# VH-VL binders against q9vr94: the designs that were tried, part 23

Target 1, 124 residues: q9vr94
Amino acid sequence: GVTEEQMWSAGKLMRDVCLPKYPKVSVEVADNIRNGDIPNSKDTNCYINCILEMMQAIKKGKFQLESTLKQMDIMLPDSYKDEYRKGINLCKDSTVGLKNAPNCDPAHALLSCLKNNIKVFVFP

## First folded at step 10 (VH-VL)

Design x13 (framework fv_axatilimab)
Fold by ESMFold2-Fast, scan of step 10:
Formats: structure tokens, C-alpha cells, sequence
Structure x13 (fold): chain C 124 residues (1-124), chain A 118 residues (1-118), chain B 107 residues (1-107)
């Protein structure tokens, strides 16, 4: 496991890559998403998708359970792992049927599910 | 409405320990993503970052001052406390606490002037 | 530590002038740069975050640009209330570091 500040630093790197790709997503909107206020729009969903693909949690619109659990062990502090493992398993089917949806819908579905099922929600 | 306010002694003698308290409202330091930092500014000089504490309790200190600094929080009182040991006249400065959200200090306290003299 | 060099250290300008202030980082900081305004006797106020994003409530005459090591704050049409010292700050690496400040005096 990593420290919370190392987790934060990894989040900073992912945001640095993804936010500039979606100029319609302001830093304030990205901050709202980080705090669990997740709008449902193409631009914000695709920003979220960019980050989730960097986390190897989504590939070609499909949730990647094994990859996500492996990345969680690398990216999260030990104190977070049980809660996130629980949340990930509760949300593993959240993207089923959405791979071809036009607005990066799998990313919205997964992140919204995680926010609703994790007590200490963390996102870049 | 987010507010922060510094409190502590205005005068400190050389070799003594300084204790400053930041009391805040309008946010909780139990919420992910928020932290409180301390910045100081000697009269007529540039800003210098001292320390911060995350909602989680994780801390960072300026390495130039690390051996002298301790930061702590009391989330039930909405307070962050900074201590600085072995004060010297060169530590005379206005001390600010500020909220950090995503890599910038978006709200600042008014500052408290600390003079170090015998 | 990442060193932040601001230029100029001071300038005098007339109301209506375009003012530019430069901040140079000793290494790449990936747009993790903020700009602050400090008026005499007051705490700093955040103007720009993430190099180019305008803080809510800040007048649109303020803008930020740059990437890598080179960053600029621009005031498109200087107003009397813009008399202040301006500071850049990097958050790419610990410790966070500030530039030396640029004092803007109104002619």
C-alpha cells in the first residue's frame, strides 16, 4: 500500500493527463466529480472514462474486475482496501449492456455506483 | 461561506516554541479533498509555505523547517494547530492559514503577526 | 526544491495598460501553477489555478497561460484596484514554492 499523499499524487498525474483532453470540463466541475457530485453529460462522462481507463478499470467500455482489484492494491492505502474491494464487487455489473452507449455511459454508471456504495469516496 | 482565522501570541522570545491555531467554518476537514496549510510572510518579503494537513491526518512539512514544525488537527472543533520550536528573530512574520483544494489555496485567513524579540 | 523565478520584480503602469508577469520554474510543473494577488495589509487572494483557470468572482481581465516551465499572468486593461503584489505558486512537487513576487504600481 501507499500513503494517502502518494494516492493523491497518482490522482494528480491522471487528472493532468485527462482534464486537458476535455476542455468543456472546468476544474470546478472536475472538483465536484471528485467530491461525488457526478453529472451525466458526454463531456464529463468521457473525462471520467479517461481516468478509469488509466486506472485499467474500464477497457473498450467494459469493466475489468481483475485489473481493477490489482490496481487497487497498488494505488490505495491499506486502510481503504477493504471498503473499495467491497464497493468494486458490488459495482462489477454496473457497466453491463452499456459498451456501445454513445456518451461514455459505462464510466458514469461505474463511478456513480462506486460513489453510492463506498463510505470514503476517492476519485482524482 | 468559508472562513479561516488564525490565533496565537503576537510576541515570542528567542528559543521559545510558537503555537498557532487556525479555526475555520464552512467546510469540514473530515471531507475528502480538503486540507489546511500554513504559509508565512516576513515583512516586505515573499510567501513561504510551511506545512499542510489532509482530511485523513496525513502531513507534509517544508524540509527547510521540518525539524521545528508539527501540525495537527481537531476535526470536532474545526481547528488546525501549528507548533514551531526554537523561535529566532528571523522567524518574525505574518502567519496565514489557508484552505487547499486541488493544488491551490482558495481561501485564506486574515493572518496573524508574530514578532520574535527579546 | 523547485525554484520559482518571477519577472519583473516590480513595474509601473498606467490605467488601461496591458500588464504581463512571468514565472519560470526550475523544472517542468505540468500546469500545477496558481497566481495570487496581495493588496497592502491583506491576505493573498487566488486569481488563477491550474495555470489558466479563472477563480470564481475574479474579473475576466485576468488570464493565465503557459506550460512546462514558462508561465504568464496577463492583466488586459489595468484598473486602479489592481495595485498589488502578484505571486505565482507551484504545487507539482513538495515543498510547494512561491515566486518572489511582482509589485505592480499604478502611474
Amino acid sequence: as target 1 above (124 residues)
Amino acid sequence: EVTLKESGPALVKPTQTLTLTCTFSGFSLSTYGYYVGWIRQPPGKALEWLAYIYWSGSKRYNPSLKNRLTISKDTSKNQVVLTMTNMDPVDTATYYCARELWYSFDYWGQGTMVTVSS
Amino acid sequence: DIQMTQSPSSLSASVGDRVTITCLASQSIGSYLAWYQQKPGKAPKLLIYYASKLQSGVPSRFSGSGSGTDYTLTISSLQPEDFATYYCQQSSSWPYTFGGGTKVEIK
Scores: ipSAE 0.005, ipTM 0.546, lowest interface PAE 13.6, mean pLDDT 86

Design x14 (framework fv_axatilimab)
Fold by ESMFold2-Fast, scan of step 10:
Structure x14 (fold): chain C 124 residues (1-124), chain A 118 residues (1-118), chain B 107 residues (1-107)
Amino acid sequence: as target 1 above (124 residues)
Amino acid sequence: EVTLKESGPALVKPTQTLTLTCTFSGFSLSNYDYYVGWIRQPPGKALEWLANIYYSGSTRYNPSLKNRLTISKDTSKNQVVLTMTNMDPVDTATYYCARELWYSFDYWGQGTMVTVSS
Amino acid sequence: DIQMTQSPSSLSASVGDRVTITCLASQSIGSYLAWYQQKPGKAPKLLIYYASKLQSGVPSRFSGSGSGTDYTLTISSLQPEDFATYYCQQSSSWPYTFGGGTKVEIK
């Protein structure tokens, strides 16, 4: 496991890479997404997708179960892991049928599912 | 062409078990992209979601009916089966199977009316 | 469970009218909302998915909008074949829940 400080440092690096690619996503909106207020728009969804691809949770619009579980074990504090394993299992089918959807829809679907099913929700 | 069709008994007595089969064509549940659900509608009432089954064999059930419902699939036959135990007159409804895509049901069977009466 | 409240429960309209139907969720559903049309004795037909995306083969007079808890289905110019009952459905949380329906009747 990592510390919460290490988790947030890794999150900051991903945000620093992804947010500049989506200039229509303000810092305020990104902060809202971090807190679980997830809008449904192309720009915010594709920003989320950029981060989820860096986490290796989504590849070409498809959820990556084994990769996500491995990355969770690396990136999350030990106290988060049981809750996230349960949430990931509940959300493993959340992107089914969406791989070719416009507007980065798999990313929105996965993150919204996780927010609704994880008590200790965190995002960069 | 995507088609789904429900089959099963039209009449069920109270306390009996209902078994409904959904036979479909034009897609496969061996593929990541598609899953099948069951929805019912009592006469003159709103739609009620019952259960989903996914390509992985994973299932989701309506919690109000969880202990009564079993959903299963036979991928080689393009069939999904719903079993509901301890039928009651309030379970009288038209039962639909439908394909789920984009978190919506894009193709529906025509429905099968199940009446629960003594 | 997420409660879906549709309003109105019924409305009367004439051909050519603009019709708006509202769906209110008891909590935010993040645009995981679909709209269905159902004619008597028939299965529901998907019109709109993901709150605003038009299903293939559905006439462009149908549109969906909204976010958070408040969603609307609009028919810009009602046609004779549009007299039906309309249902919203959320897929944000399990169990999936449907609204009570809105019956669009001839005026």
Scores: ipSAE 0.006, ipTM 0.563, lowest interface PAE 14.1, mean pLDDT 87

Design x15 (framework fv_axatilimab)
Fold by ESMFold2-Fast, scan of step 10:
Structure x15 (fold): chain C 124 residues (1-124), chain A 118 residues (1-118), chain B 107 residues (1-107)
Amino acid sequence: as target 1 above (124 residues)
Amino acid sequence: EVTLKESGPALVKPTQTLTLTCTFSGFSLSSHDYYVGWIRQPPGKALEWLAYIYYSGSTRYNPSLKNRLTISKDTSKNQVVLTMTNMDPVDTATYYCARELWYSFDYWGQGTMVTVSS
Amino acid sequence: DIQMTQSPSSLSASVGDRVTITCLASQSIGSYLAWYQQKPGKAPKLLIYSASKLQSGVPSRFSGSGSGTDYTLTISSLQPEDFATYYCQQSSSWPYTFGGGTKVEIK
C-alpha cells in the first residue's frame, strides 16, 4: 500500500485531468464530492465517471470488480483496505442495468453506494 | 438493550501502563457493522477520541497518541480492551467506551475515572 | 487534524427559548457531523447524526442543519432537562475531532 500523501497525490493527478473536462463542475462542488456530498446531475456524474475510468473501476458503463480490487491495493493505504474491500463487495452490483442509462448514471450509483458503505470515504 | 461498561484501575502512577476493558451486550462485533471506540475527557475539558476497532479486527488510533495505544477485541466475550503506555498526569480523565454506528457514537458506557498521580 | 470550533462557549437561556449553537469545521466535512448532549457526571448522549438526522428517542425540539463547514444545532423550545453541555463531532477524517462544547445554563 501507499501513504496517505501518495494516495492524495494520485487523486490530485486524476482531478487535474478530469475537472477541466467538466467546466460546469466548480472546485467547490468537486470538493463536496471528495467529502461525500454527491449531487445527481449529468455534469457531476460524468466528472465522477472520468475519475472512476482513470481508476479502472468503470469501463464503458460497467463496474470492473477485479480491476477495482487490484487498483485498491495500489492506490490505498493498508489501513483503508479492509473497509474498501467491504464497500466494494457490497456495491459490486450497484451499476447492474445502468450501462445504457443517460447522464453517466453508473458512476453516480457506484460512488453513492460506496459513500454509504465506507467509514473513511476518500475520493479525488 | 445495548449496554457498555468500562472497567480498570482508578489510580495509575506516572510511567505505568493503563489497561481498560469494555464489556458490552445487545450487539456483536462478529455479525454486524458495529465498531467500538474509546473516548476520554479530562476534568472540565472537551472530549478526545482515542481509538476504535472494526468488526473485522482493523484498528484506528488518534495519531497524537498512536505509539502509546493498543486496542484489541475478544468477540466471544463481547469485550474490547484499550492499553495506554507511559501514563502521565495530563492523561487524568474519564475514559468512555462507545459503540459506533455510521460515523457516530450511539451508545456510551458510564465512563471510568482514571487519575494519574504519584 | 480538522478543527471544530463551537460558538458560543456558553449561553444563558430560559425555559421556552429557542437556542441555537454553531459548529465551524476548518475543512469541508459534508454530512459527517454529529451532536451530543452531556449532563454533569454523565456520559454523552447522541442527539443528531449525519448533520440533520434525529436519533431515535430524542425529542423533536432538537434539530440539526448545515453543510460544508457551517453547522447548527437548534433547540426550538428549551425544556428544564436541556440544560447541559453540547458537543459537535466530525467523522469526515481521522482522527475524529470534537468541538470545545457549548454550555447551556439557566438564566
Scores: ipSAE 0.005, ipTM 0.542, lowest interface PAE 14.7, mean pLDDT 87

Design x2 (framework fv_axatilimab)
Fold by ESMFold2-Fast, scan of step 10:
Structure x2 (fold): chain C 124 residues (1-124), chain A 118 residues (1-118), chain B 107 residues (1-107)
Amino acid sequence: as target 1 above (124 residues)
Amino acid sequence: EVTLKESGPALVKPTQTLTLTCTFSGFSLSTYDYYVGWIRQPPGKALEWLAYIYYSGSTRYNPSLKNRLTISKDTSKNQVVLTMTNMDPVDTATYYCARELWYSFDYWGQGTMVTVSS
Amino acid sequence: DIQMTQSPSSLSASVGDRVTITCLASQSIGSYLAWYQQKPGKAPKLLIYYASKLQSGVPSRFSGSGSGTDYTLTISSLQPEDFATYYCQQSSSWPYTFGGGTKVEIK
């Protein structure tokens, strides 16, 4: 596992790549998403999708279970891992049947499911 | 001490709806820590998972039982309720409620036998 | 659905014997596997979670091992109170599924 500082540093790198691609998503809105206040709009959903694709958790709107479990071991402190394994298992079907284009609905569904099922929720 | 106890009818007629209540103590479904699930076991057969509910209200159901199951909670009463519609003799089983922690069921109720017959 | 196959379905053993029970998953389950003990007329009791972690209060003669699709429960020195039926359970995918059980009987 990594430290919390290393986790947040990796998160900052992903935000720095993705946030400029979605200029309608303000820093304040991105900070709210980080804290689990997740709006449902095309721009915020596709910002979330950008980050989840960098995490290798979503590919073409489909959740990637094995990849997500591997990335969790790389990106999260050991103290977060049990809660996230539980949340990931509960949410692994959250993207099934959802269209990716144009609104990035799978990304919104996955992140909302994780927020609702994980107390120690973290996101860049 | 953690305890769970099932209550409900011992006999159900075919086509009727079964309602079972799980009353628990020693933990709460008001925080992230636990799920409560229902598992059944027909006489002499293996265990079959039915449903679970999380503190957030999130639920999952066994798809083989399709639209027959509803699980709900009353956090203030420390109760979880399972409803199963259109009962059939093959649904005769001992029904357990259990607490889920770390992807496993660490405490179980004693079970309640439900017989489906006329 | 993930099919869980237990071997053997039953075995006869004596006190002091080493007992091994196997659980095979139809696809990889990433160590999301638990083992339970059930005595006649009683609810199941959790022995092992996350494939190899011993539940608090369970004697150290019980151990779990395995990864991927292949998992094993071992009782290193069988005691009189261990005669029971044992079940494995996966929680990697919905629905959660249980093995068919292994009955450990007195020889």
Scores: ipSAE 0.000, ipTM 0.531, lowest interface PAE 16.1, mean pLDDT 87

Design x3 (framework fv_axatilimab)
Fold by ESMFold2-Fast, scan of step 10:
Structure x3 (fold): chain C 124 residues (1-124), chain A 118 residues (1-118), chain B 107 residues (1-107)
Amino acid sequence: as target 1 above (124 residues)
Amino acid sequence: EVTLKESGPALVKPTQTLTLTCTFSGFSLSDYGYYVGWIRQPPGKALEWLAYIYYSGSTRYNPSLKNRLTISKDTSKNQVVLTMTNMDPVDTATYYCARELWYSFDYWGQGTMVTVSS
Amino acid sequence: DIQMTQSPSSLSASVGDRVTITCLASQSIGSYLAWYQQKPGKAPKLLIYYASKLQSGVPSRFSGSGSGTDYTLTISSLQPEDFATYYCQQSSSWPYTFGGGTKVEIK
């Protein structure tokens, strides 16, 4: 596994790519999302989708279970993995039936589910 | 052993362009997680963040100065270059390059004083 | 931009004193706050990152605390080499911003 510092460095890369694509999402709002305060709007949902696609957790609005488990092993400190495996399992169906266009609803659903089911929540 | 060192002109005339080079050792900007940033400090004043560049080439600029700033890297030479256009006497400062990890600057160059006067 | 206000701007202290420096952010910054020490004519040196984590090689008399908008740097027993200017810096939002500095002077 990686250190917490390496995890946050990877998160910063993803934010640096995704935040400029969504200029209506302020840095303050992105910081709130990082801390688990997740609004439900088109711009913030699609910003979250951009990050989750970089994590290979979502592809075309569909949750990618095996990819997510593989990326978890690469991106998270070892101490986080048991809690995240549990949370991922609880949330694996959170995107089922949701349409990606235009509001990026699957991304919002997945991240909100993870926040509600993971004791130690982290996001870029 | 991580080291960074700034180089560039000590004197710049108003309206000219400043080019500063940061040369570093002990890490690479092809290595995941590392950024190099520029910070300046006018004499007797506080520190002001200017820009950074990530190993991937992603850049971020201080919005108050973005129209004047360009940051680039040459990974093969372990160098990061900052260019600042339309220099003014208020831009007189010591300019530092620094390595960023964990959203903090863990190693700094010695700084290079740039004076802007006619 | 997030404004970082340091208090006091300067203080006089004696060797052995407990020194506290505060940093107030205009908006919540999570724990994305670092503390730096700068001696005259020298570059800043990182002391504390992520609000409370001590940088390797920094003496244990330095500690950081706080969350949200309110942060504190404490020097538990001031040493002669600690007379310097101290700066806080937030990295929660772009642009990154620094406090105005606190000069710790010999009494």
Scores: ipSAE 0.000, ipTM 0.549, lowest interface PAE 14.6, mean pLDDT 87

Design x4 (framework fv_axatilimab)
Fold by ESMFold2-Fast, scan of step 10:
Structure x4 (fold): chain C 124 residues (1-124), chain A 118 residues (1-118), chain B 107 residues (1-107)
Amino acid sequence: as target 1 above (124 residues)
Amino acid sequence: EVTLKESGPALVKPTQTLTLTCTFSGFSLSRGDYYVGWIRQPPGKALEWLAYIYYSGSTRYNPSLKNRLTISKDTSKNQVVLTMTNMDPVDTATYYCARELWYSFDYWGQGTMVTVSS
Amino acid sequence: DIQMTQSPSSLSASVGDRVTITCLASQSIGSYLAWYQQKPGKAPKLLIYYASKLQSGVPSRFSGSGSGTDYTLTISSLQPEDFATYYCQQSSSWPYTFGGGTKVEIK
């Protein structure tokens, strides 16, 4: 497994790639999302989608179950893994019916579900 | 203790619709903690997954049977209902409902045998 | 659909034997594999989830291993109550699919 520092370093890299693509998302708003305060707007949802695509959790608006579990095993400390496996299972259908929604809605649905079902929520 | 129990007809004629009810206790579909699914097993054959339902009402169906299957729930009664249209003798099987946790089925009903014949 | 192939289809064993059952997926399933035990006339019972995690209440003689496409269930010392049919199941993609089963019979 990775350390928490390594996990957050990987998260910083993903934020550095994705945040500049969404100038309307301020650093303060991105920090709020990191802490689980997740607004529902096109810009913030598409920022979240950018991160989730880098994590290989979403591809073309579709949740990627196998990829998500592989990335979890690579990117998370061992102490997080059991809770995230449970959370991913509880949220595996959170994006159903949303593939063609116009505001990156699958990303918002998935991350909100994970926040509501994981005690040690982490996001870049 | 967690229990699930299937109920429905033991005999169905070809072309008719099968309705099966799963009644459970010891957990609830009022929150996002569990799924309830249906699995069948023809005599002497392997298990075949049919469908599941989530607390939100989200459903998934086996694509080979999707046009014939409907799964629904009544959260207040702790019941999940499966309907399958246009029954055929090849659909003769024991039908199970089961609770899903950790991408696996941790508790199963006893199964109900459904025979399809004229 | 992901095809799950179990080997052998049946085996004969004695109490105290080490029994190994193999499950091969037609594509990588990322450890999304469960093992079930089924006795005649009974519902399946979960033994192992996420390829290697022992279900609560299941004896430690049962273990699971593997990754990618190749998975194994091992019973280290077969007991009389272990004579049953065993099934693997993948949940990596929909539809969920089961192996054909392995019947463990008494010699």
Scores: ipSAE 0.006, ipTM 0.561, lowest interface PAE 14.1, mean pLDDT 87

Design x5 (framework fv_axatilimab)
Fold by ESMFold2-Fast, scan of step 10:
Structure x5 (fold): chain C 124 residues (1-124), chain A 118 residues (1-118), chain B 107 residues (1-107)
Amino acid sequence: as target 1 above (124 residues)
Amino acid sequence: EVTLKESGPALVKPTQTLTLTCTFSGFSLSYSDYYVGWIRQPPGKALEWLAYIYYSGSTRYNPSLKNRLTISKDTSKNQVVLTMTNMDPVDTATYYCARELWYSFDYWGQGTMVTVSS
Amino acid sequence: DIQMTQSPSSLSASVGDRVTITCLASQSIGSYLAWYQQKPGKAPKLLIYYASKLQSGVPSRFSGSGSGTDYTLTISSLQPEDFATYYCQQSSSWPYTFGGGTKVEIK
């Protein structure tokens, strides 16, 4: 496990890569997503997808269980891991049927599911 | 308090479709707490995971059997149904339904023996 | 698919013995491993989840350890009701896969 500071540093790197790719997503909206206020629109969903692809949690619209579990173990502080393991278990099928949906729908489905099922929600 | 019970035919002829029902109590698939899955065990052999279903209706199947399996739920009845097409004698097994939490099956039904024979 | 190899396939033991059962995964599974006990004619019963966490109601003589590819179930002092077949299961990848089982028989 990492410190919370290391976790947020990695998050900042991912945000710095992904946010400029989605100019319709303001810094304010990205801050709201970080805090668990997740809108459902193509631009915000695709911003979220960019982050989740960097985390290796989604690949070509499909949730990656084994990769997500491995990345969680290296990206999260030890105190977060049990809550996220439970959340990932409850959310591992949140993207089924959505691979070809047009608005980066798998990313929205996964992040919304995690927000609803974990008590210590964190996102870049 | 948590119980699961399988029901269905004990004998199936080759090429027929098997339908098994899991009836449960002590929890609900109305909310995002649990999965319900199906596992089988041929006589004297190891356990084989078949499928699971989530409260949202989302499903996952063992890829080796995916074209033959359908899992569905009726939330109002607390039931999960497994359908398996084109039954073969090698599918003879005890079929279990079970609740999944924490990547494990914490409560199991008693199992129902299905024999596939002409 | 991830292959789960259990050893031994069977063992003979006496009441009071320390029993160790091993499960080897063909690739790293983190700690996404459960252990089950199955008695003849009955459904499996969950003993251990997430490699080392004891299921509620399971006696403390059962313990699990390991990470990565190598996992162990230990029964510290075997009781008469512990003669059964034990299975490991990985959930790190789909499909979920079980080991071949270890039968613990009376010596």
Scores: ipSAE 0.038, ipTM 0.711, lowest interface PAE 6.8, mean pLDDT 90

Design x6 (framework fv_axatilimab)
Fold by ESMFold2-Fast, scan of step 10:
Structure x6 (fold): chain C 124 residues (1-124), chain A 118 residues (1-118), chain B 107 residues (1-107)
Amino acid sequence: as target 1 above (124 residues)
Amino acid sequence: EVTLKESGPALVKPTQTLTLTCTFSGFSLSTWDYYVGWIRQPPGKALEWLAYIYYSGSTRYNPSLKNRLTISKDTSKNQVVLTMTNMDPVDTATYYCARELWYSFDYWGQGTMVTVSS
Amino acid sequence: DIQMTQSPSSLSASVGDRVTITCLASQSIGSYLAWYQQKPGKAPKLLIYYASKLQSGVPSRFSGSGSGTDYTLTISSLQPEDFATYYCQQSSSWPYTFGGGTKVEIK
């Protein structure tokens, strides 16, 4: 794996791409999402979706299990991997049956599930 | 340099509420990196985890203590406060605050001894 | 709650000895285990995190190993400053739980 510094550097890169696309999401709100304070609104959900698509965890509103496990191995420090693998397995069905348009509901469902099932929750 | 220090009363009467303050330096609870937790140790016994608080204000409590525990923070003062209600002689212990990183407590305060007696 | 059974409860050793203490979890904890050293009247000090990672500033004579339910702390050549009580701690599940401690005493 990577260092925590490398993990957060990758996270910053993804935020720098996605946050400007959603001007209604303030830096403060994005910081709150990083900490697991996840509102349920179109703009914040679609900001989350943008990040998760860059992580290759969601494609067209569908969770990508195999891709997520591979990206997790690349992006997370070794100390995080078992917790995240457990959380991913618990949350792999969280997007089933949800429509992507217009509110990016799958992204909200996945991230909320992960926050509830991962004790050291990290997000860009 | 990271330091933590506990403060509070040395003696508490049964049924009273205990309030302990942890004052720290060398890090901040204004970023997502760290938690601050409380651990206690009765004389000659093992360590028991009590609670922790995250920079966002999110908390976790040991269920065995029911809802007797409240943990809070004042980020501007670099302080974390633990409140424990309905004190009993079995709660006599040294109380520690500690910083949590990577699911472990990497820096600890010196501990404060709290005796519960009438 | 995950129960942490630590053995032995105490042992007597001499300077230069190899010391091994064990920690058994009641269910798999996925390497979410830390080891602490505590001297009388002092706060615990972190030695090992994530089962096998040595904390910065801790002497290399300390090592941790294990996986699943079975974990070991080894001191390869005991020094005078190592006489202390050692505790394991799991963080795989809430609440966090500690072992009962192993007291390493002078022979």
Scores: ipSAE 0.000, ipTM 0.539, lowest interface PAE 15.3, mean pLDDT 87

Design x7 (framework fv_axatilimab)
Fold by ESMFold2-Fast, scan of step 10:
Structure x7 (fold): chain C 124 residues (1-124), chain A 118 residues (1-118), chain B 107 residues (1-107)
Amino acid sequence: as target 1 above (124 residues)
Amino acid sequence: EVTLKESGPALVKPTQTLTLTCTFSGFSISDRSYYVGWIRQPPGKALEWLAYIYYSGSTRYNPSLKNRLTISKDTSKNQVVLTMTNMDPVDTATYYCARELWYSFDYWGQGTMVTVSS
Amino acid sequence: DIQMTQSPSSLSASVGDRVTITCLASQSIGSYLAWYQQKPGKAPKLLIYYASKLQSGVPSRFSGSGSGTDYTLTISSLQPEDFATYYCQQSSSWPYTFGGGTKVEIK
């Protein structure tokens, strides 16, 4: 399994790709999202969506359960895996009905669900 | 090192509101690793989970009791408070607060017996 | 809600006996199961978490096994201090639910 340092390095790569695409999302706001303080706005939701798509957790507004579980095994330290497997399964239906919502709403729904169900919440 | 202790009334009349306080030491609910929850046990019966609260303020309630339960925290005082409305004799139980780690309760308070009668 | 059924509800055993307690979940719980020991007048004490992980400070004679819906707590050689009621608890789904308990009594 990966180290926590390797996990955060992968996270930094994803942030470096996605944050420049959403210039209205400040570094401070992105840091708050990393810490589980998730606003509900189009810009922040679509920034979150960009990262979740890189993680292969969302594709075209739909949650990807099997892909997410595979990425968890690749990107997370062994100590995180049981917690995230549980959280992911509890949140698998969080995006149902939201595919065509206008403000990247599936991303907000999924991340908010994960934050509420994962004790050691990690996000880029 | 880790301790939890429940406090509140030992006797509650039907229809009244119960307020229980859990005071703890040896850990902080500013720590993302821990939840604090409430579990009850009627005399001679099984354990029933009631609610939990997380460092962020996120809460979960047993759906069978959701309309009656409120859980809150005061991080600076190391306290978690449970409020339960419209008490009934069937709610007579020992009420425990406990620390949750890895989806199990690793440290428990001693419990406080609450009797609901006229 | 996930129903947790413990078998037996009570058993009589002697010091030195191997004791087995079973917990059956109404649906798969993915090893999100804990075992607790409770003595009269006292709070429960965590013995096993995540189906098979021994809690720090708990004697090695206690072990947990199982997966899916079927889980077992084993006490390899019962000691006098082990006479107690044992409870399983699932944390796979909210609300968390407990089994009805198994009372281990002196033969």
Scores: ipSAE 0.005, ipTM 0.561, lowest interface PAE 13.1, mean pLDDT 88

